# Miniprotein binders against q53ft3, part 103

Target 1, 195 residues: q53ft3
Amino acid sequence: MFGCLVAGRLVQTAAQQVAEDKFVFDLPDYESINHVVVFMLGTIPFPEGMGGSVYFSYPDSNGMPVWQLLGFVTNGKPSAIFKISGLKSGEGSQHPFGAMNIVRTPSVAQIGISVELLDSMAQQTPVGNAAVSSVDSFTQFTQKMLDNFYNFASSFAVSQAQMTPSPSEMFIPANVVLKWYENFQRRLAQNPLFW
Key: E = the ipSAE of ESMFold2; O = the ipSAE of OpenDDE; V2 = 0.75 times the mean of E and O plus 0.25 times the DockQ between their complexes.

## First folded at step 11 (miniprotein)

Design ha16 (at its last look DockQ between E and O 0.02; V2 from the best seeds 0.00; counts 0 for: pae O 11.7 > 1.5, placed apart)
Fold by ESMFold2, look of step 11:
Structure ha16 (fold): chain B 195 residues (1-195), chain A 83 residues (1-83)
Amino acid sequence: as target 1 above (195 residues)
Amino acid sequence: SVEELAEEIRMALEYIQRIYERAKKRLEQGDVERALESLQAAYAWAKIALERAQELGLTELIEEAQELIQQIEELMEKIRESQ
């Protein structure tokens, strides 16, 4: 149903359901994170009249979560990029997640998604400047993710002389990965939304 | 891929099942209004999951969605009859 992506990390697609209408993703080492992407996986949309309120939480000095509203995802806007770097010193407010006590280690924050009626969501005001939807920011995030994949895959490259024969195993030549990388970069520069 | 879509539907059905189970507990505790609200949302979501499973021809998930829908319908009818 939901996904959560941070540059340089694996995509999370298995949200922890903490209440009937509330879903959570953990963000370890959150102080190093500037942006997160929250999105719907696409197969199961929200029912008509409903959407998702997206919250960010970090533990306070007592280890209690402090929740802040980042914005929304809906069937009409099924993905959003949120800037969280400026929120790590913010104060908590009463929100749907604010009554929940989900204690984590001090370095772990959370992204929460509360499934709510659109009318209820319309009365809520996100914290300022959390939402990021500019093409430049999307392109920069996409480029970093592309570089991360290429560098990771390339770190396992070996020559034929270094390979142990494995007839039942499939292999991909390193130049195929390089060609895909170059093609993707070219297409991204021409149209950041091609994918 | 179809396998990834099937896993997404399966996860959604698991989430909906938990909504149904919590609604049953709310009803046992006398919280009828919240139980009905949860069941209405679960019902709508389960019907969407069924439609997607049918579009993909995923027979096992179709059966799972249909059973979950039936359970939700029976509980909502029970609530309506007791009011």
Scores: ipSAE 0.142, ipTM 0.614, lowest interface PAE 5.9, mean pLDDT 75
Fold by OpenDDE base, look of step 11:
Structure ha16 (fold): chain B 195 residues (1-195), chain A 83 residues (1-83)
Amino acid sequence: as target 1 above (195 residues)
Amino acid sequence: SVEELAEEIRMALEYIQRIYERAKKRLEQGDVERALESLQAAYAWAKIALERAQELGLTELIEEAQELIQQIEELMEKIRESQ
């Protein structure tokens, strides 16, 4: 139902279901993580009138888990980016995971998703700056990813003369990729939150 | 190096996943044209990523790429059926 993405790491699509309505991802070496993307896989939508509250947990100075509400995902907003680097010294908030004995190692943080009523979610207040609320931060993150992806695609571009004969393969002109990239950049510049 | 290529493939797949999720949101907002445009590009790049992962024998990335491709295909099909 859910996926979790950290830049430079493999996508996690297998959440640990700790309850009927609660899912957890482990984030090893969390101190090196700045942003986390939580998203719906699209296989199972939320029931009507429901969404997901997204929480982050890290060990405090005593080794006890501290949970903080990052934000929300819904059918209408199936993905969200959260900045967690600044949360390491924050105070815990009310969370639905407190009663669960989740085995944790000191270097591993967790992302928790609690499936809840939308009306209930509306009454909750995420910790400040957890949601990439900063347009600038979001733009920088997106731009970095976009540039990386474009560079990747472009690195494999070959001329017609350089192509290895493979009748079974489909090819797309590099200009198509470039035009798409330019259009995306333009849209991002106009409205970083266009999605 | 193989490691550098693996990282590039991984980053590409991560971005494709984001495009897919954004496309879903756009569809909900009624922006079908932009959603489809993004999905088509994502699909093409995902195929390239898959091919490269296969060439390098990167099992985990192959599986991830295949999953993303399937998701994109399914969504594009839904769009076509709705038009």
Scores: ipSAE 0.000, ipTM 0.159, lowest interface PAE 11.7, mean pLDDT 76
ESMFold2 (binder alone), look of step 11: mean pLDDT 89; pTM 0.883

Design ha17 (at its last look DockQ between E and O 0.64; V2 from the best seeds 0.00; counts 0 for: pae O 2.0 > 1.5)
Fold by OpenDDE base, look of step 11:
Structure ha17 (fold): chain B 195 residues (1-195), chain A 83 residues (1-83)
Amino acid sequence: as target 1 above (195 residues)
Amino acid sequence: SVEELAEEIRMALEYIQRIYWMAKKRLEQGDVERALEALQAAYAWAKIALERAQELGLTELIEEAQELIQQIEELMEKIRESQ
């Protein structure tokens, strides 16, 4: 249902479900990450009247997780790009994920998706500098990120027969990635601010 | 492709199944409201998954989705009867 993408890294589609309405992606070596894309896979949308609040967590000076609301994804806005580099030294709260016993490792940040009512989401205020707001900057960034991802992903493409069994890893068919890429480009071309 | 969509449906069904079991645990803890909300979402997702599976003619996923829907319905009914 959800995907998480960092430029130059493999797409993550297997979120850890930490609660009925809470999903988490791990971001290793988060200090090197500037932007992250959160997106819907497209086949299974949110239930009517619901969407996802997207949070970022990093360890504070005491090693405790700090969660910040980045923004939202919905059926109408199925993807979003967030700048997280500037948040690493910011202030946060122990919001919906604070009560969750999530195993954390040093240098690993997390993206959390909380499935919530749209009405409730409308009352929340994301951190101001997380969303990429400039149309030109956004378009340039998105295109670079997409190209980087496509190039990276395609370089590791293997056939079913070439796959090495790894129970700890989830695989995404290359065609899924390509289809998503094409759809994303189409939407971006139609409206660079569709999210 | 059908294969890629099938995988996404399968993943969704796995999440739905987890929601179902988590909701059961919530009920045991006395958190009926949250359990019911979760089950309602799971139910909606399961129905969508079923529709997608049917559109694609994925027999195994259809059966799995139908089973999950039935389980969720039964549990929700049990909750309503207990209130």
Scores: ipSAE 0.210, ipTM 0.661, lowest interface PAE 2.0, mean pLDDT 78
Fold by ESMFold2, look of step 11:
Structure ha17 (fold): chain B 195 residues (1-195), chain A 83 residues (1-83)
Amino acid sequence: as target 1 above (195 residues)
Amino acid sequence: SVEELAEEIRMALEYIQRIYWMAKKRLEQGDVERALEALQAAYAWAKIALERAQELGLTELIEEAQELIQQIEELMEKIRESQ
């Protein structure tokens, strides 16, 4: 039902269900993570009138979990990008060396999704700047995905003389992929929601 | 692919089944209101999963969803009768 994606890592699609209405993804090595994407897989939406409040948790200096509201996902807005880099230094401190988060033992952070009534969610306030604007962040995410696709497809390009005739194999000339890629980038820059 | 969609439906039915079991535990603890709320959400999700399985013609998942819906309905009815 839910997915969780960190740049450079495999997507997680098997949330741990910790309560009837609560689902969790583990984030190992969380200090290296700056952004996380939370999204609905698409086949099974929220029930009518419900949505998901998205939380980030890390252990504080006393070992106690600190849960912070990042924002929301709903059937109407089924994906969101959250910045978590500033949250790992939460609870502040007054130190001569600054408020750097120094950990003695590594720990696992978590992304939590709490399924709630939309009316209940409307009265909640996310921690500041956790949510990244969908337009710019979606465009950057999509461009990185398209760049990865182009690089992947280009690694399989062959010259016309090297093409292998086979009924079970289909080939796409690299120029076709490049033309599609350039056109898609142009359309996305003009209207990020055209897809 | 159809296989990927079937896996999503199967995973959703597993989550819904766990909601059912956790709601039963809440009833043993006397927490009737939370159990009913969980069962109502589970029922709505199970109906959606049934619809998706029917759209794809996934006969075994259709049967599993129908059985889960029946279990949820029966438990909710038992709760209403006890009140």
Scores: ipSAE 0.613, ipTM 0.874, lowest interface PAE 1.5, mean pLDDT 75
ESMFold2 (binder alone), look of step 11: mean pLDDT 89; pTM 0.883

Design ha18 (at its last look DockQ between E and O 0.02; V2 from the best seeds 0.00; counts 0 for: pae O 11.7 > 1.5, placed apart)
Fold by OpenDDE base, look of step 11:
Structure ha18 (fold): chain B 195 residues (1-195), chain A 83 residues (1-83)
Amino acid sequence: as target 1 above (195 residues)
Amino acid sequence: SVEELAREIRMALEYIQHIYERAKKRLEQGDVERALEALQAAYAWAKIALERAQELGLTELIEEAQELIQQIEELMEKIRESQ
């Protein structure tokens, strides 16, 4: 139902279901993580009138888990980006995971998703700056990912003379990728939240 | 290096996944044109990523790329059927 994405790491699509309505992803080496993307896989939507509250857990100075509400995902907003780097010294908030014995290691943080009523979610307040609500933070994150992706694609560009004959392969002109990239950059500059 | 290429492939796939999810959101908002444009580009890059992963024998990345490609294809097909 849910996926979790950290830049530079494989996508996690197998959440640990700790309860009927609760899912957990492990984030090893969490201290190196700045942003996390939580998304719906699209296989199973939320029931009507329900969504997901997204929580982050890290060990406090005593080694006890501290949970904080990051934000929400819904059928209408099936993905969200959260900044977690600044939360490592924060205080915990109310969370639905406190009563659960989740096996943890000291270097592993967790993302928890609790399926809840939309009305109930509306009454909750995420920790400040957790949601990439900052246009600047969102732009920086998106630009970094976009540049990386474009650089990757461009690194494999070859001239016609350099191509190895492979009639079974489909090729896309590099100019198509470039034009798309430029258009995307233009849109991002005009409105960082255009998508 | 193989390790460097693997890293780039992984990051590309991560971004493709993100684009896919945002495209779904755009569809919910009725922005079909921009959603389709993003998906088409993502699809093209995913195919390149898959080919490279296959050349390098990176099993996990191959599987991830194949899954993403399938998801994108399915969504694009749904869009076409709805037009």
Scores: ipSAE 0.000, ipTM 0.189, lowest interface PAE 11.7, mean pLDDT 77
Fold by ESMFold2, look of step 11:
Structure ha18 (fold): chain B 195 residues (1-195), chain A 83 residues (1-83)
Amino acid sequence: as target 1 above (195 residues)
Amino acid sequence: SVEELAREIRMALEYIQHIYERAKKRLEQGDVERALEALQAAYAWAKIALERAQELGLTELIEEAQELIQQIEELMEKIRESQ
């Protein structure tokens, strides 16, 4: 359902489900991270009328998690970038993860996503200005990169009739990935804003 | 308002039912992995809808959510036993 991207790190797409409606990504060495991108993979959208509240947690000096609401992702806004560098010493806020008192080492923080009704989300107030960062150039660049890759790769997805020993799996020929990478590099070199 | 929340709950349950039916179709096609993924998501969302309906005392929606949750649980258990 969800992805989490930090510049210079591998994209995480396997969130830990910590409750029926709550999903978590670990962020090791979180003090070196200034921004995170949270996005929907697109394979399973939210039901109409629902969305995701996105939280950031870090351990306090006692190792207890401090959770802060960053903002939201929805079917209408399926990706957002959040600035977390200023939140690493912030105060805790109301959050739905309280019963899931998840304690981590001092160098591991978490991104939490709580699936909720949109009207319930409208009554919540994000800490700081994290939600507005979804419109900056980095967010636009990463969103366009993801859309470009997804659209290109999806048009070449290997049919089940072409699968080898694992017919229930979807495969993309390796040359499709290389072709996408070459096209992306060429377009970016010609016009960094081609998105 | 309560009326707005009831509308959202009804719409969510209808969409979750659609996801459940698609998961059944994926099982017919042998796509167990995608079916289970969809059912796990549907279960999570149905639990949210149930909790909200309970908070508002919306008895009809509570019953519908509980029935849908039971259907999802039964199908997930069937998949688990066959694997």
Scores: ipSAE 0.014, ipTM 0.426, lowest interface PAE 7.6, mean pLDDT 71
ESMFold2 (binder alone), look of step 11: mean pLDDT 89; pTM 0.885

Design ha19 (at its last look DockQ between E and O 0.49; V2 from the best seeds 0.56)
Fold by OpenDDE base, look of step 11:
Structure ha19 (fold): chain B 195 residues (1-195), chain A 83 residues (1-83)
Amino acid sequence: as target 1 above (195 residues)
Amino acid sequence: SVEYLAEEIRMALEYIQRIYERAKKRLEQGDVERALEALQVAYAWAKIALERAQELGLTELIEEAQELIQQIEELMEKIRESQ
């Protein structure tokens, strides 16, 4: 249902479900990450009247997780890009993920998606510096990120005949990545701020 | 691409199953309101998963989704009867 993408890294499509309405992606080596994309995979949308509040967690000075609201994803805006590099010194809270028993390592940050009513989401205020607000800058960044991801992913493309059995690994067909890329570009071209 | 979509549906069903199981635990703890809310979400997603599985002709996933929907409905009915 959800995907998480960091430029130069493999896409994550298997979120850890930590509660009925809460899903988490791990971001190893988060200090090197500037931006993250959260997106719906498109097969299973949110139930009617619901969306996802997207949170970022990092350890505070005491090593405790601090969660900050980055923004939202919905059926109408199924993708969002967030800048996380500047959030390391920001203020946050434990809610809504603070009560969850989530195992963390010091070098791993987390992206959390909380499935919520759209009406409730409208009352929340994301951190001001997380959303990429400039349309031109955003479009340029998004295109560069997409190109980077596509180039990275395609560099690992192999034919079925070239595949070595690896039971511990899952493979995504290259055509799926291409379809996703094309769909995302189409949406971006239609509305650079569709999220 | 059917395989990819099938995997997404399977993952969704796994999430829904977990919601169902957690809702049962919440009921045992007396948290009826949260359990019911969770089940409503699970129900909605399960219906979507079923529809997608049907569109793709994925027999096994159709059966799994139908079973899960039935379980959720039964539990929701029990909750309503207890109120």
Scores: ipSAE 0.494, ipTM 0.810, lowest interface PAE 1.0, mean pLDDT 81
Fold by ESMFold2, look of step 11:
Structure ha19 (fold): chain B 195 residues (1-195), chain A 83 residues (1-83)
Amino acid sequence: as target 1 above (195 residues)
Amino acid sequence: SVEYLAEEIRMALEYIQRIYERAKKRLEQGDVERALEALQVAYAWAKIALERAQELGLTELIEEAQELIQQIEELMEKIRESQ
């Protein structure tokens, strides 16, 4: 249903369900992240009249979660790019995720998606919204990321004829990377907002 | 590519199943209002998942979605009858 993408990382599509209407993605090493993309995978939309409020959470100096509303995703705007670099030192905001005594490392944050009625979402105000995306912008960003990933991964591929036997080395056949790239690109072309 | 779409539907059905289970627990705790709200969302999503599985001809997922829909309908009906 949901996806979460950080430049230079594999897309996450298996959100942890923490409540009936709440889903989270972990962001390890979040200090190195400036932007995240949150999107609907495209196969299963929100029910009619509903959408998703998107939150960012990081641990404060006491290790307690600090949640901030980033914005929204809806069936009418199924993807958004959020800048999070300025939020890592900000103050928390009202949020629908319950207060939980969670032990966290200082380098792990979360993206939370709360499924809500559209009317309820209209009464909320996001903190410091620095980024807005359109379908064209999202498609261009995604295509560039996919091309970059493919070029990077393919530069390390070796053919069986080029491979030197080594008991300590493992290789990924180049056709596996190509298959992943082709399948992902095909799906993106069929639904630019699938991730 | 059909394999990827099937996995997304399968994952969605797992989420919906968990919504159903949590709603049952809320009902046992006497929280009828929240249970019914969760079941209505689960029902709507399960119907969408069924439609997507039917469009792709994914027989196993169609059966799973239909069973889940029936369970949700039965529980919502029991709630209505007891009010």
Scores: ipSAE 0.670, ipTM 0.889, lowest interface PAE 1.2, mean pLDDT 76
ESMFold2 (binder alone), look of step 11: mean pLDDT 90; pTM 0.892

Design ha2 (at its last look DockQ between E and O 0.02; V2 from the best seeds 0.00; counts 0 for: pae E 19.2 > 1.5, placed apart)
Fold by OpenDDE base, look of step 11:
Structure ha2 (fold): chain B 195 residues (1-195), chain A 83 residues (1-83)
Amino acid sequence: as target 1 above (195 residues)
Amino acid sequence: SVEELAEEIRMALEYIQRIYERAKKRLEQGDVERALAALQAAYEWAKIALERAQELGLTELIEEAQELIQQIEELMEKIRESQ
């Protein structure tokens, strides 16, 4: 149902199901991890009206697990990126994993996903700035890239009278670039993930 | 996916590198205005790529983006000093 990705590491697709509604990924050598991606595999959606609360657990100074709410994944937002590097000294929040004796190794952190009602999730407050990426951020990124490309291309625009023949170079009419840009923007507006 | 986003960033960085190299050639040809415009666009694009790479925790791409930004900045400064 869920996958977990750490940059520079293999994708984890086999979560440990610790309860009917709870899944756990182990993150060895967690001190070297800055970001974690949690995503749905697309095989099993959340039931209607439900989503996943994503928690991070690390051992405290006493070796006890400290759980913190990172954010959420839903059918409408099937993936999320979380920054965990700054959470090592944070205080634990209320979490659904507290009653579970999960065998832990001191150097291993955990990502926990709890399947919960969307209404309940809306009342929870993730730790500050843990959620890094959204669909909106991606859309903004793409739009900015497009704008910069267009600005770049337009900076090289010359009239036909100003064109110097170069056997090694091909020329594209500026109108072609503009049409492409307009078409791409339209597609992006319709579906930010159309590709 | 993260992999897809990483690839998009990589492609952007590759293109920025090409712009940078082309700008150098344009400078050699005396086309300072177009070179500067291209470098400015490349610089802004590289910053966006860096931000996104940082967002995703992509260490290698972060380093690559930072290096490109530095190269572009150095070249732009060189141009400004020559005017």
Scores: ipSAE 0.009, ipTM 0.241, lowest interface PAE 8.9, mean pLDDT 76
Fold by ESMFold2, look of step 11:
Structure ha2 (fold): chain B 195 residues (1-195), chain A 83 residues (1-83)
Amino acid sequence: as target 1 above (195 residues)
Amino acid sequence: SVEELAEEIRMALEYIQRIYERAKKRLEQGDVERALAALQAAYEWAKIALERAQELGLTELIEEAQELIQQIEELMEKIRESQ
């Protein structure tokens, strides 16, 4: 039902369901992460009148989880970008996860999604240092298509030692494709309609 | 409408296939941990695609999803046996 994307990492689509209405993604090595994208896969919508509250959890100095509300996703606003670099020393807030998802190591954070009534979500205030960008289905499709192109092109990559001479053919170094892919992702996150 | 949903499932299966192929390349490069993680994600996505194809009665896409799931399972099993 949900996806979680961090720049430079594989997209996560296998959320851990910790309750009937609660889902979690693990973020190992979270201190190297500045932004995270949370989105709906589009195959399982929220029930009518409901949406998802999105939380970020990191371990405090005692190793206990500190949960902070980042924002929300809904059927009408199915994705969002959150800046988490400033949240790793913030104060915790009210959250529905309790002690169920205790962080087991100091280098693992979590993204939690709780399915809640829209009326209940309207009374919640995200943490002030979180940057929220609404990302729609157009942007999700574009992101998936970008990943599709990169994975397709890279599947044909060969090392110089593996090449056979083909003087009538033109070749593009794989690093050029990687640079283009990284630049495109950055531009898309800043302005989904730039292309 | 059914045709639009079929196109979405087909595109998802193509993307899952690409993730599988990238995971094989990472495995050949010795990055076993990340390859296995990618295969686990691809497996779950393929199961979702299979369920959607079954709900719509799309027999060709059901068969494609089942074959992709089997390929992913076989590769993950080979990795686990070598660990």
Scores: ipSAE 0.000, ipTM 0.103, lowest interface PAE 19.2, mean pLDDT 70
ESMFold2 (binder alone), look of step 11: mean pLDDT 89; pTM 0.885

Design ha20 (at its last look DockQ between E and O 0.01; V2 from the best seeds 0.00; counts 0 for: pae O 9.7 > 1.5, placed apart)
Fold by ESMFold2, look of step 11:
Structure ha20 (fold): chain B 195 residues (1-195), chain A 83 residues (1-83)
Amino acid sequence: as target 1 above (195 residues)
Amino acid sequence: SVEYLAEEIRRALEYIQRIYERAKKRLEQGDVERALEALQAAYAWAKIVLERAQELGLTELIEEAQELIQQIEELMEKIRESQ
């Protein structure tokens, strides 16, 4: 139902359910992470009248989790980009994860999603500087995702002289990927919300 | 691909099944209101999951969703009758 993406890493789509209404993604090596994307995968929406409060948790100097409200995802806004680089030494906020008995390692943070009524979510206040402007954040994330995809696909490029026969496999010419990459970048520069 | 969609549906069923089991534990502890709220949310999600599994023709997942829906319905009815 939920996804969690950090630039340069594989997307996570298998949240750990820590309560009937609470889900968590681990963020190992979190000190190197500046932004995280939390999103609905698209097949299974929230029930009507509900949404998700999104939290960030990191271990403090004593190894105890410190939770901070980042913001929200809903059926009407099913993805959001959050800046976490400024939160790694901040103070905690009120949160619903207080009874979670999860052992935390010094280098692993967590993203938590609490499924709640929309009315309850409207009364919550995210910590400052967690949310990023939608246009600037979207453009920045999309550029990093585009670079990641191009570099990944290009790392598998071979010439026809280097190919081993694989009759059960379909192939795409490498220049198609490059043309798509260039066209997408041009469209994004003209209108970050072009689709 | 269909494989990714099937994985998402299977995971959602697993989450809903755990909600159902935790709601039963809440009933044992006398927390009837929280249990009913959880079951109502689980029911709504299970109906969506069933619809998606039917659209993709995933027969085993359809059967799992139908069984889970029936279990949730029976438990919710028992709670309402005891009030």
Scores: ipSAE 0.371, ipTM 0.752, lowest interface PAE 2.9, mean pLDDT 78
Fold by OpenDDE base, look of step 11:
Structure ha20 (fold): chain B 195 residues (1-195), chain A 83 residues (1-83)
Amino acid sequence: as target 1 above (195 residues)
Amino acid sequence: SVEYLAEEIRRALEYIQRIYERAKKRLEQGDVERALEALQAAYAWAKIVLERAQELGLTELIEEAQELIQQIEELMEKIRESQ
């Protein structure tokens, strides 16, 4: 359902489901991370009226996890970019992950996604420094993704005449979409802000 | 939900429309190759979107997608004829 991306790292698509409504990604060597992209895979949307609250957890000076609300992902906003480098000095907020026994190593932070009602999410206030211009960044990301898809897909477009007798129609092989997705993920992994 | 998917389809169609309009501008600027590439991609994407709209029974979006596909096809054909 969710993916997590850090620049220079492989995309994570296998979140650990720690509860029916809670998912967690591990971020090793979190101190070197400036930004994290959380996105929906597009396979399973949120149920109607629901979205995801995105939390970041890092160990405090005592080694205890500190959770902070970064922001939200929804069906209408299926991805978000968060700056986590400045959160190391922040105070923890109420979080839905506190009761979960999540095994942590000192160098590993976590991204937690809690599936919640949109109405409930609206009442929550993310940490101010975490949200990279969320709406603008999302819009730019979406536009760039679509542009990238378009450019990539167009390069593989074939006329039906090349496949079957129909000269007026152009087709894109289904595998091209997959290749685009893989390439896009790779680029995103290299630089989440490449757009 | 169907509503969510409908919105996604609508957004895709809006984007494809923008690509189409941009391709027209590129043609006016003499950049035929890039325009054609863009149109080919737009066409392919619009076909995918159309199929999805059909699967979901979204009549208005089906019509919009079909119209956009036709517009793209016509423009591509004009480009081919001009070469």
Scores: ipSAE 0.007, ipTM 0.209, lowest interface PAE 9.7, mean pLDDT 74
ESMFold2 (binder alone), look of step 11: mean pLDDT 89; pTM 0.890

